# Designs tried in a protein design chat: VHH binders against p46559. Part 28

Target 1, 369 residues: p46559
Amino acid sequence: MTAIEKFFTEKSPDSEQVLLKVIELGIDFLGGEWKNVDKSQVNVSRVHGGQSNHMFHVTSSTSATPYLLRIHRQPPSQVFTDTVNLAIFSERGLGPKLYGFFEGGRMEEFLPSKTFDVNDVLVPENSRKIGAIFPLYHSINVPVSKSRRCVHLMREWLNGYESLGGGDYEILPTTVNYSDHPKSVSIKDLNHEIDNFEKWSTEIFEHTLVFSHNDLASTNILELNSTKELVLIDWEFGTYNWRGFDLAMHLSETAIDYRVPFPPGIKMNGDLIDNPPNIQIFCEAYVEADKKLKNRSPSDPTAEVKALIQECQFFWPLTNLFWALSAMKHSLLKFENGVDLDVQARDRLAVYFHLKPRSQKIYEELSKK
Below, E stands for the ipSAE of ESMFold2; O stands for the ipSAE of OpenDDE; V2 stands for 0.75 times the mean of E and O plus 0.25 times the DockQ between their complexes.

## First folded at step 6 (VHH)

Design m29 (framework vhh_surovatamig_d1; at its last look DockQ between E and O 0.04; V2 from the best seeds 0.00; counts 0 for: pae E 8.8 > 2, placed apart)
Fold by OpenDDE, look of step 7:
Structure m29 (fold): chain B 369 residues (1-369), chain A 127 residues (1-127)
Amino acid sequence: as target 1 above (369 residues)
Amino acid sequence: EVQLVESGGGLVQPGGSLRLSCAASGFTFSSYWMSWVRQAPGKGLEWVATIKQDGSEKDYVDSVKGRFTISRDNAKKSLYLQMNSLRAEDTAVYYCARDSYTIEYGGRTYYKTFDYRGQGTLVTVSS
């Protein structure tokens, strides 16, 4: 634990020490506007959310710029990646402004906004907006490893599963109704699946490597109250990956509800999995925005959109395998909070095996060209 | 420096009981989920039980449900594991472990593996 984490976790937000500290931070990073702020004019409130960070909303009754104070709990390596990403995005106006960073924490712009839910991302216009935003991020050159992090994580999670005593995994879907999956998969089988997709992806889509979000579910999308513009947040998984993987990740998440108030706490909609309603408009928006961004000549986008849809379809099962493996490991540890991780793992595996043949077919088709 | 020190292990007969304790220091104990994990001879590390910061939520591996009880005292920065009806298969080194933070992405909660554990205390169940 860093000194600053200890400071903010052991003291009350309304304590004099905390109030003075946030004024100090304001002065250091936001400048003169905080110099005249008295502790009696300051309000520090805890922002509730995940346990990944300690977050505080710092405001005053003056004209001083309010800010979000984030105290890190992540390992240093993760903090480093996250900070680099945020800094780059801040400079490019692609997210909350970074006001400052220090050992163990950072100050960010507070954005009054609505967080999207599962229904919001299914609105066609929202899907269009989201599709149009992706090219901006995919065009960024970030000075991080260009390795395919998704493949590494899958292998890491599978190894973790095994090390914890995990064996053959029975696939019993709960929220989806697929039957074209094996009854059980071994660790060896799963490694083989990872190997195959790595091979296929490398051979066919290596040229599509871009900086990616890799976790754009609904809750990672903010709609600003003032402008109704969308802002993408939580770039913890931000790394280079295949473009189609990143896009498919978002699309696949639109079929999943994690906020079911009763067990198993998760629901997958098979209809949305098989026939995502907004994939066309999403990909159209992407292609259009990408052309504009790159100053490409206007042309009929039909073929390019079709190709992009196919690319998304190819990676769709891999996104499910990715999270299935995560869920398998963590379910073994019984780390559950409202979602049955075993149910999630089994359902995602069922989806994976259901969609896998389509991906294989796409590979075969594209490999002949 | 984060420290976790386990105690209470020993030799016990099948059907017997033990109470393990863990003394935590070097971090804000009340801010973290805490867990017990164990490693039997020749086997890998196994999760046993987890308890939420305020003690309002507890979870157990199936094999110990109804027999083991995890608890904590945040004022004393202590974690406990009451083990009843002990079996030979419960023989292991038991570790106190600090759970890492939880993260929520896309409406789902992910848990990292524990980031710290103690030196462990040996529990031997034998007739």
Scores: ipSAE 0.016, ipTM 0.295, lowest interface PAE 7.7, mean pLDDT 89
Fold by ESMFold2, look of step 7:
Structure m29 (fold): chain B 369 residues (1-369), chain A 127 residues (1-127)
Amino acid sequence: as target 1 above (369 residues)
Amino acid sequence: EVQLVESGGGLVQPGGSLRLSCAASGFTFSSYWMSWVRQAPGKGLEWVATIKQDGSEKDYVDSVKGRFTISRDNAKKSLYLQMNSLRAEDTAVYYCARDSYTIEYGGRTYYKTFDYRGQGTLVTVSS
């Protein structure tokens, strides 16, 4: 842990030391509006928004600009990516303003908003809104590697798992009710799975390359209170990638409920894993919004939507393998975030192998053309 | 490592009292809201009570209001639950849990509020 993480973890948000520290940060990054703020006028509230940060909403009874304080829990390499991506989107008006950053943390605009949950993303109109916003973000040219994709992160996690002493991984027990998976998988097996999907994706979908969020679970979607516009947050996994992975990640996450208040802290909704109910509406909205952004009339919207659904279905199991590998590594690191990472890894692997035959069929169908 | 150890459970007659204790270690106890949760036989987990870091705010599930009192001693890194006027339906394993206070840009949507809990202490209320 960094010194700043230790400070905010060990001390109460309403302690004198924390109150004085957030005033100091306000002065340093936001300037004179914080100079005359007294500690009795300050409120610091802890906010949770995922696995990567300790978050605090800092306000005062004065006119001083409130801010969201993020104290990073992740390794420096993940922190760098998220901060760079936030800065890029902030400059383009597609996210909260970035007020400043420092070793181990950052300050950003607090957006009065509602964070979506799994119930919100299943509402058909919300699925339409989410589908419609993706093309805007996919249209941004981000000055980072175009060759570093989701599969490279996956390989890094698998290599990290091995370096931490990991070996063959037992898939059982699971909370999902599938039996069409191996009992265990080796590191070699998992590398072959990654290599096969990379090969398939590159051969068939390379033309779909866009800058992707890669982690659009419901809790990374904010609905602004005032406008009801959606804002995407938490870009730590952002890379150029096949757009179908990005869309499938969102769709597959609709089957995942993180609102389990006690361990394992995660539950997969078996009814949604194979076929989420809103994929048609979501893909229709994406196709229409993408065409509007590019100033084109759709040539055959029904065919384009059907093709996009097929893209999502192709990438669906890969999104589960992605999180399985992350969970395998972070379980060995003893990373504590309220989710039993071994349960996540086992369930995600079971889902991956269950859905993989559909992806192979899609690859075979498209590669014959 | 974070550790929470509950004690003070036992067998008690209806109308009786028990005091549960929880010893915390491996983290800065005074930086967290703390809760008691319980699991009755054959049922899911139920939130019972929560207390602010400095003890100034407390909240309870309706079924225990007026009968249970949560308290803490930050110097001893200890959480307590005084249970009075116990009823058969209070029979459960009681867990000490570490909370994180959350605010979601207006306080409408919640995330999980517990990140650690102990092994539990059994309370049985029976004639």
Scores: ipSAE 0.007, ipTM 0.227, lowest interface PAE 8.8, mean pLDDT 85
Fold by ESMFold2-Fast, scan of step 6:
Structure m29 (fold): chain B 369 residues (1-369), chain A 127 residues (1-127)
Amino acid sequence: as target 1 above (369 residues)
Amino acid sequence: EVQLVESGGGLVQPGGSLRLSCAASGFTFSSYWMSWVRQAPGKGLEWVATIKQDGSEKDYVDSVKGRFTISRDNAKKSLYLQMNSLRAEDTAVYYCARDSYTIEYGGRTYYKTFDYRGQGTLVTVSS
């Protein structure tokens, strides 16, 4: 734990020590009116906004620029990725402005907005708006590794699970009632699943590599109060990846509610996880926006949309394996985030094995061409 | 100095009622989601109920839905838990807890994570 993480963890945001510290940060990174702010004029509100950071909204009764303060809880490699991605998008006007970063934290623009949830993303107009955003960042050239895809993180998490003493894992789903999964999986079994899916993806979808968000949960979408424009946040998993994984990740997350009582603090909607009602509208919006952005005319728009739906269906189980492996590792670390990580891992593994046969069929169909 | 002081616990017969109170000091009470959590003898800590800053949203663990009601009085800086139709399994030390959630801004909102809790008040349901 960094010195600054320890400071903000141990002290109340109402404390004089914290008020003085956020003024010091405001002076150092923003300057301007922060030089004239008294502690009595400062308000620090704790924000629940992610598993990776302690977050604070820092404001004052003066004209000093408000900011969002993130104190990192994650490994340096994820912090590096998130900071680089945010800096690039900040400079291009695609996300919140990055005001500055320091060892253990960063400061960024607070956007007056409504945070979306599971009820918002299934509204047809919102599904269309979200689908239309994806081609914007999928078309950007980002100066980061093109070989460190989702499978790289999955292997890191699985290796971490093993190194922490993890062994065979029982699949006992709570919120999904599937029976077509193994009762237990070994680390060797999970490595085989990663290797097999990487092989399939490389053989039939290598041409679809794009810079991807990889974590577009409903709650990582902000609707600006002033314009109703949508802004995507929390790019800490942003990497080059297969396009269909990024799209399938968002569609999968539309079935998951994190605003439920702990334990488990997470609930999967089994009726939505197999076939989301917004997939058609979402994929139509993606194709139309991609067409406009690239100034192209599809020869058969209906066939292109159908192919994209199939692409999303192929990657659907992999998105669930991705978060299952993360949950398995972080459960052993006793990471506290308001979600029962073992429930998440078990449910997501059950979904993975239930949906995998569809992906295999798609691979067999497309690999024959 | 953040302080949460619970009161209202005691011995009650099955089917009876109790009202727990929590007095908050040392922070802007109206800016925080507040919760009740409990720990039964020999068991871990269990979340019971949560209430939004202005009282507009409330949530409960399934085992107490329809029996317990959480409420707050921001002017008095007080949190309450009305417990009806009490059962032997409700026997626990009940803690008033301050949620770390004050605003919603992207990511997952974990309003059920707590940064402070009181010393607790014992509720015993037995004949």
Scores: ipSAE 0.142, ipTM 0.518, lowest interface PAE 3.6, mean pLDDT 86
ESMFold2 (binder alone), look of step 7: mean pLDDT 81; pTM 0.815

Design m3 (framework vhh_surovatamig_d1)
Fold by ESMFold2-Fast, scan of step 6:
Structure m3 (fold): chain B 369 residues (1-369), chain A 127 residues (1-127)
Amino acid sequence: as target 1 above (369 residues)
Amino acid sequence: EVQLVESGGGLVQPGGSLRLSCAASGFTFSSYWMSWVRQAPGKGLEWVATIKQDGSEKDYVDSVKGRFTISRDNAKKSLYLQMNSLRAEDTAVYYCARDEYTIEYGRGTYYKTFDYRGQGTLVTVSS
């Protein structure tokens, strides 16, 4: 743990040490009225959010600017990515304002909002709103690598799993009732799956490369109290990637409930995986918003929506392989985030093999064009 | 200095009722989820009930559902537990507890961490 993580973990938010520290940060990074704040005027409340961060809402009875304090628990590379992404979106009015960052943490705008859950994202109107905001983020030019796509991180996680002593992995799903998968997979098998999907994606979807969130679970979506507009948060996995992966990631996450008790802290809904109820309205909203943003007139809007649905279906299994590989590695590191990582890995691998034949068929159909 | 002071415990017969109170000071009471936890002699701490900052959400351990009611008065900085249809198994020291996490923002797992609790009030259910 970093020194600052240890400090905020070991001390109560209302302790004198914490109150003085948040005033010090307010003075240093925000200035203004923070220079005139007494500790008796400060309130520090812990915030539930971000599995990889400790979060605090810092306010006062004065006109000093309130802020959200994030103390990082995640690796430096994820902190760097998240901070760069937030800075870009802050400047463009697409996310919370970034007030400042320092070793081990950052300060940002607290948005009075409702955090979405799995019930919220299954509401058709909300699915439409989410589909409509993706093009705004997909249109942003970010000065980062265009070659570090999802498959790059997948290979890093698989290599990490192997280096930690990982071997063959048994696929014993707990929350989905799928049986059309291998009983186990080797590291060689998983490398082959990554290579194969990279080849297919490059051949048929290379033209769809956009800056992507890559982790849009329901709980990374905030609904603003004042306007009911949606804001996407937690860009720690943000990178250039195939558009369909980003869209399919969100759709896949609408079929997963993290509110179940730990252990396992996760439940996949096979009925929603097999028959996603909002894929049509989601893709319609995306195409319409993208069309307006780019001021373009498509030759066949119905065909474009059908093609996007096919694109999402193609990438759906890869989103599950992505998180399965992360869970396999982090289970060996004994990482704790309120989800049984072995259950997550096994269920996600089962989903991957269940959906893979559809992706192969799509590749075969589109590669003949 | 955070202080939680419980009162209202005592001896009561099975099937009887009792109302526990907790007076809070030293922090912004209205900003915290609050809980009641109990400890029977020789046993570990058991969570009983939780209430959201504004009173809109309440949760109970299964053994007390329908019998106990948690409530709060933010203006008076007070937490209450109305206990009805008391059983011998409810005999315990009852503690008022402040939950560590109070605001939901982005992806969070609600984890019942009690960072402060009072001195407790003894409830004895005996015939």
Scores: ipSAE 0.015, ipTM 0.322, lowest interface PAE 7.1, mean pLDDT 85

Design m30 (framework vhh_surovatamig_d1)
Fold by ESMFold2-Fast, scan of step 6:
Structure m30 (fold): chain B 369 residues (1-369), chain A 127 residues (1-127)
Amino acid sequence: as target 1 above (369 residues)
Amino acid sequence: EVQLVESGGGLVQPGGSLRLSCAASGFTFSSYWMSWVRQAPGKGLEWVATIKQDGSEKDYVDSVKGRFTISRDNAKKSLYLQMNSLRAEDTAVYYCARDSYTIEYRGGTYYKTFDYRGQGTLVTVSS
């Protein structure tokens, strides 16, 4: 536990020590009215549910600028990546303002907003809005590695699973009724699947590399109360990656309900996986927004949208393999936060094998020039 | 759609006890982490306690640890807060709140995580 983490976990938010500390941070990083704030005017509220960080919403009865205080609990590599990404998006007006960072924590803008849920992302107008904002983020030139894509993290997770004593994995889906999968897979089998998808993706989609979110579940989308504009948050998995993976990740997450009772705390909807209702509207919005942003005229808008839908369908199984490998590793670490990780891994592997034949067909079609 | 109705507030002397109740409807209560949050006169909203879907995990703000106990009854769709050794500083309107779901293996969110709260019940600790 860092010194600052210990400070904020061992003391009440109402304690004089904490109130003085958040005033000190407000003065140091924001200045202005924070210099005139008395401790009796300050409120510090813990933000709960997330539990990956210690979060505090710091406000006052004065005009001093409120802020979110994050005290880090995540691994240093994820903290570094998330902070760099937030700083870049803050500067460009594409995320919360980063007010400052210090050893073990940071201060950022509180955005009065509604967090989306699975019902929100299934609304066609919301799918259009989400499709339209992706090109803004995909157009950003971020000064990070362009070779550490989704397959890099997948290999890290699979290697971690093996190092923790993991072996052959049985595919016994709980929430999907798919049966077109092997009964079990070995670590060698999973490495082969990663290698094959990397080869296919490199051969037919290498030209589509963009800086990607890679984790756009509904809970990482904020709708601003004042403007109804959308903001994407939580960039800790942000990397350069194939565009279709990022888009397919969001689409895949619209087919998963995390509001079901724990255990298992997760339910995959096979009907939405097989027939995603908003993929057309989503891809149309992406193409139109990308066209406007790059000041280009598509030669055939219908063909371009059809190609993007195919691109999303190609990457859909890979997004499920991605989270399956994470769940396999973390289940061995006894990491269990409202989702049964073994159920998630098994169901996602079943989805992977169910959708893989479509991806192979797409590869075969597009590799012919 | 979603309703949360608090009860059990009132006037109590320092050192006394109160039990708050919250009746939930319009959603699958057993699927959500639930919290109690409070707002003292002239102050902002403060988180007090949270409880996991199955009741196996509980967390409290430091000022109430050892004095308050959060519990739930999923069959009755009810959330409770047992408040003992009450202090003047505990005077506030207490709200039952539904936590928005967060997926920890994906990093989660740093924003306020309550998507619904009730109308509140007033607790006044004075002599």
Scores: ipSAE 0.000, ipTM 0.185, lowest interface PAE 11.7, mean pLDDT 84

Design m31 (framework vhh_surovatamig_d1)
Fold by ESMFold2-Fast, scan of step 6:
Structure m31 (fold): chain B 369 residues (1-369), chain A 127 residues (1-127)
Amino acid sequence: as target 1 above (369 residues)
Amino acid sequence: EVQLVESGGGLVQPGGSLRLSCAASGFTFSSYWMSWVRQAPGKGLEWVATIKQDGSEKDYVDSVKGRFTISRDNAKKSLYLQMNSLRAEDTAVYYCARDSHTIEYGRGTYFKTLDYRGQGTLVTVSS
């Protein structure tokens, strides 16, 4: 643990020591009004962001600027990418402002907003709004590696799973009722699946590389109270990747409910996976917004929308393999995040094999052109 | 450093009772929700019960409602689980866990999040 993580772990948010520390940070990084704040005027409340992070909302009864204090519980190497991404989006007005960072933590803008849930993302108008904002983020030039795509992280997780003593994995879905999958898979089988999808994606979709969020679950979408505009948060998996993976990741997450009691803390909806109700509206909004952003005339918007739907369908199973591999590794590490990681891995693998034949057919169709 | 040390596990016959204890140190115990979590042989972690900082609110997994009682003593920095009418299905390693019970960013809804757990104490229910 860092010294700052130990400090916030051991002390109550309403303790004198914590109140004085958050005032000190406010003075150092924000200045101005924080210089005149008394501890009796400060409120510190715990906030959940992503997984098990030490996050605090720091406010006062004065006009001092409120802030989110994030104390990192991840290794410093995993924090670097998220901080760089946040700084770039902050500068361009596409995310919360980054007020500052220090060893073991950072301070950022608290956006008065509603966090979306699975019911919100299934509303057609919200699906349209989400589709319309993706082109803004996909158009950003970020000075990071373009070779470290989703398959790189998948291989890291699978290698980690093997290194921790993982072996053959039995596919016994709990929340989805698919049966069109192998009974079990070996590490060799999973490596072949990654290699095969990378080959297919490179051959037919290499031209679609964009900076991608890669983890747009409903809870990573904020609706601003003042404007009702949407803001995407938690870019810790942000990398250059095939566009269709990013879009398919969001669509896949609309079919998953994390509000169910632990265990398992997760339920996949097979009906929504098989018949996604908003894919048409979502893709229409993306294409329309992309055309406006690039100031280009639509030659055939119907054909472009149909092609984008096919692109999303192609990448949908890969998004499930991505999280399955993560869940397999982190289950062996006894990681706690409110989800039964074995249930997640098994259901996600079942979805992968259920949808894979459609992706193969798409590859065969597009590789002939 | 955060420390949670469980005790009170053992072998008991079906229908019997056990009281688990957890001693906490290295943090302000009275400022946290606390939970009991268990892991049966070959299964994942299962949340069992949770208790608010002051003991005013308690929640349980359906399978133990009416049989288990969670309680705490903030002066002694201790968490307890009274387990009655034990069944073979209750056989597991029981963990004391610190629960941050944080709000979602922007929404203000409280929910359960576990951030530390102890080494566990084994409970075996068998004839």
Scores: ipSAE 0.017, ipTM 0.279, lowest interface PAE 6.5, mean pLDDT 85

Design m32 (framework vhh_surovatamig_d1)
Fold by ESMFold2-Fast, scan of step 6:
Structure m32 (fold): chain B 369 residues (1-369), chain A 127 residues (1-127)
Amino acid sequence: as target 1 above (369 residues)
Amino acid sequence: EVQLVESGGGLVQPGGSLRLSCAASGFTFSSYWMSWVRQAPGKGLEWVATIKQDGSEKDYVDSVKGRFTISRDNAKKSLYLQMNSLRAEDTAVYYCARDKYTIEYGRGEYYDTFDYRGQGTLVTVSS
C-alpha cells in the first residue's frame, strides 16, 4: 500500500488531516478559489465505485472547483493506460475532465449522474442510447498501438496464470446451467482457443479495428442528471480492437449482475445470453449514429444491421474468455474484490464453449465471401 | 460515536417469523446505505440484505429472496429486517451494518463496504 493510500484509508474523510490534504491537492492542481478555502468549508464524501481505486468526492461551500479524487488501491498495470485515455477524452469533451495526476492517484471532474445497473441497460431506450454513443468513441484516433488487441492482454493473463503455478482448470459453472463444455482445460487448450479466435478475427474482421473500451459493464455507464446523456467511464482496458468485441462486451455484460454483495458476487443469466432482448435495437442505433457521424447513407440499412448483429454474435464468446483468463490469474494473486474469481472464471469458460459453435459457423460463412 | 443496536432476535420454529430492528445514533442515518449481515455458528460473515439511503433500492442474498424484507425509517433512524418462512439454516447472529460510502459513482467491491456493525442479535430456528 502506497503512503497516500494508507493516508486516505486509515483516516476519516472529516478528519482535519484529510481536509487539509484535499485543500493542498486543490491548490496544487486546480488553483483558483482553492487558495482561499479553509477546512470548515470543505466536504469529503467516500464514493462507492471502482474496485482498483479508493474514491472521494471533494467539494466546498465556495466557488472552488469540486473534484473526484481517485487513490489507486495498488499501482495497477493499467493505471498509465487509463490516465492517457482519460486525458485524451478530457481534451475532446468525451469524458470527465482530467484535472491532474500524481504518484498513487488522480483528480478528475465529478459528473452529477446515475450509475447504470443491469436493470437500466435492459431498458430498450437505454440500449438504443448506448448503441448510439459507441460510434462517437469508435471514431477517436488515439496514438497507441493498433496491434496490441484483446488477445495480447489475454496471453499476458494466461502467461501470468502459468507463471504463478496455475495448471489445468476445471469447468464447473455455478450461475449458468450449461453442460456443452469440456470438464477441464489445460493452458495449452486455452492458448489454442486464443490463437484460433485471433486467426478467425483477422481473416474476416480486420477491417473493423477501432479504439475500443473493452470493459463496458453497466456500471461504467453514467447517465447525466441534467441532460440524461450517457458518458462512458473507466477506460483502463482501452485499446485498438475489433469493433464487434467492444459491442459484444457490452451486450454480454447486460446478462451479468454484480450487485450481489456476497460470494459469488456475480450472477450470469443464461436466458439473456442465449436470447439477448435488445441486440436488434442496439445495432440499429449504432448503424444510424455511425451513418450520421460519417455523413454516409447505406444502400441497404437492413443488411448492414443484420451484418452487425452477426459481428456481435461472433465476438460474444471471446469477451467471456477474456474475463475468464483475467479471473484465473487474479485468483492466484489472491486479489480481493466482491466477485468470487473462480466462480467468474468457471462460468465465463462455460459460456465461451457454449457460444463458440455459433462463432465457428459465422467464420465459415464469412470466410467464403 | 457511531452506534448500531440490534434487537428482535430469539427462538422461533421453522416456518415462523421474526422482525429485527436496528437503532442508529452518532451519524446522519439518512445519508448511508444500510445492510444486514449474519454469521452462522462456525462460519464466516454472510451478507443478507442492503437498502439505499431513501429506501428506493433493495438487494437480497438469493437464499432469502421472497422471504425477507429490508426496510428503514429515516425519521426514527431505524433499520428493519422482516424474516418470514424461517429455516434452520437461517440460524445466525444478525448484525446491522453501515456502508462506508455516502455516494454512488460506479459499483465495485461490496464485501469491503461496511465500516461499522452492531453487537448483533441471535436468531435460532429450531424445533
Scores: ipSAE 0.041, ipTM 0.446, lowest interface PAE 5.8, mean pLDDT 86

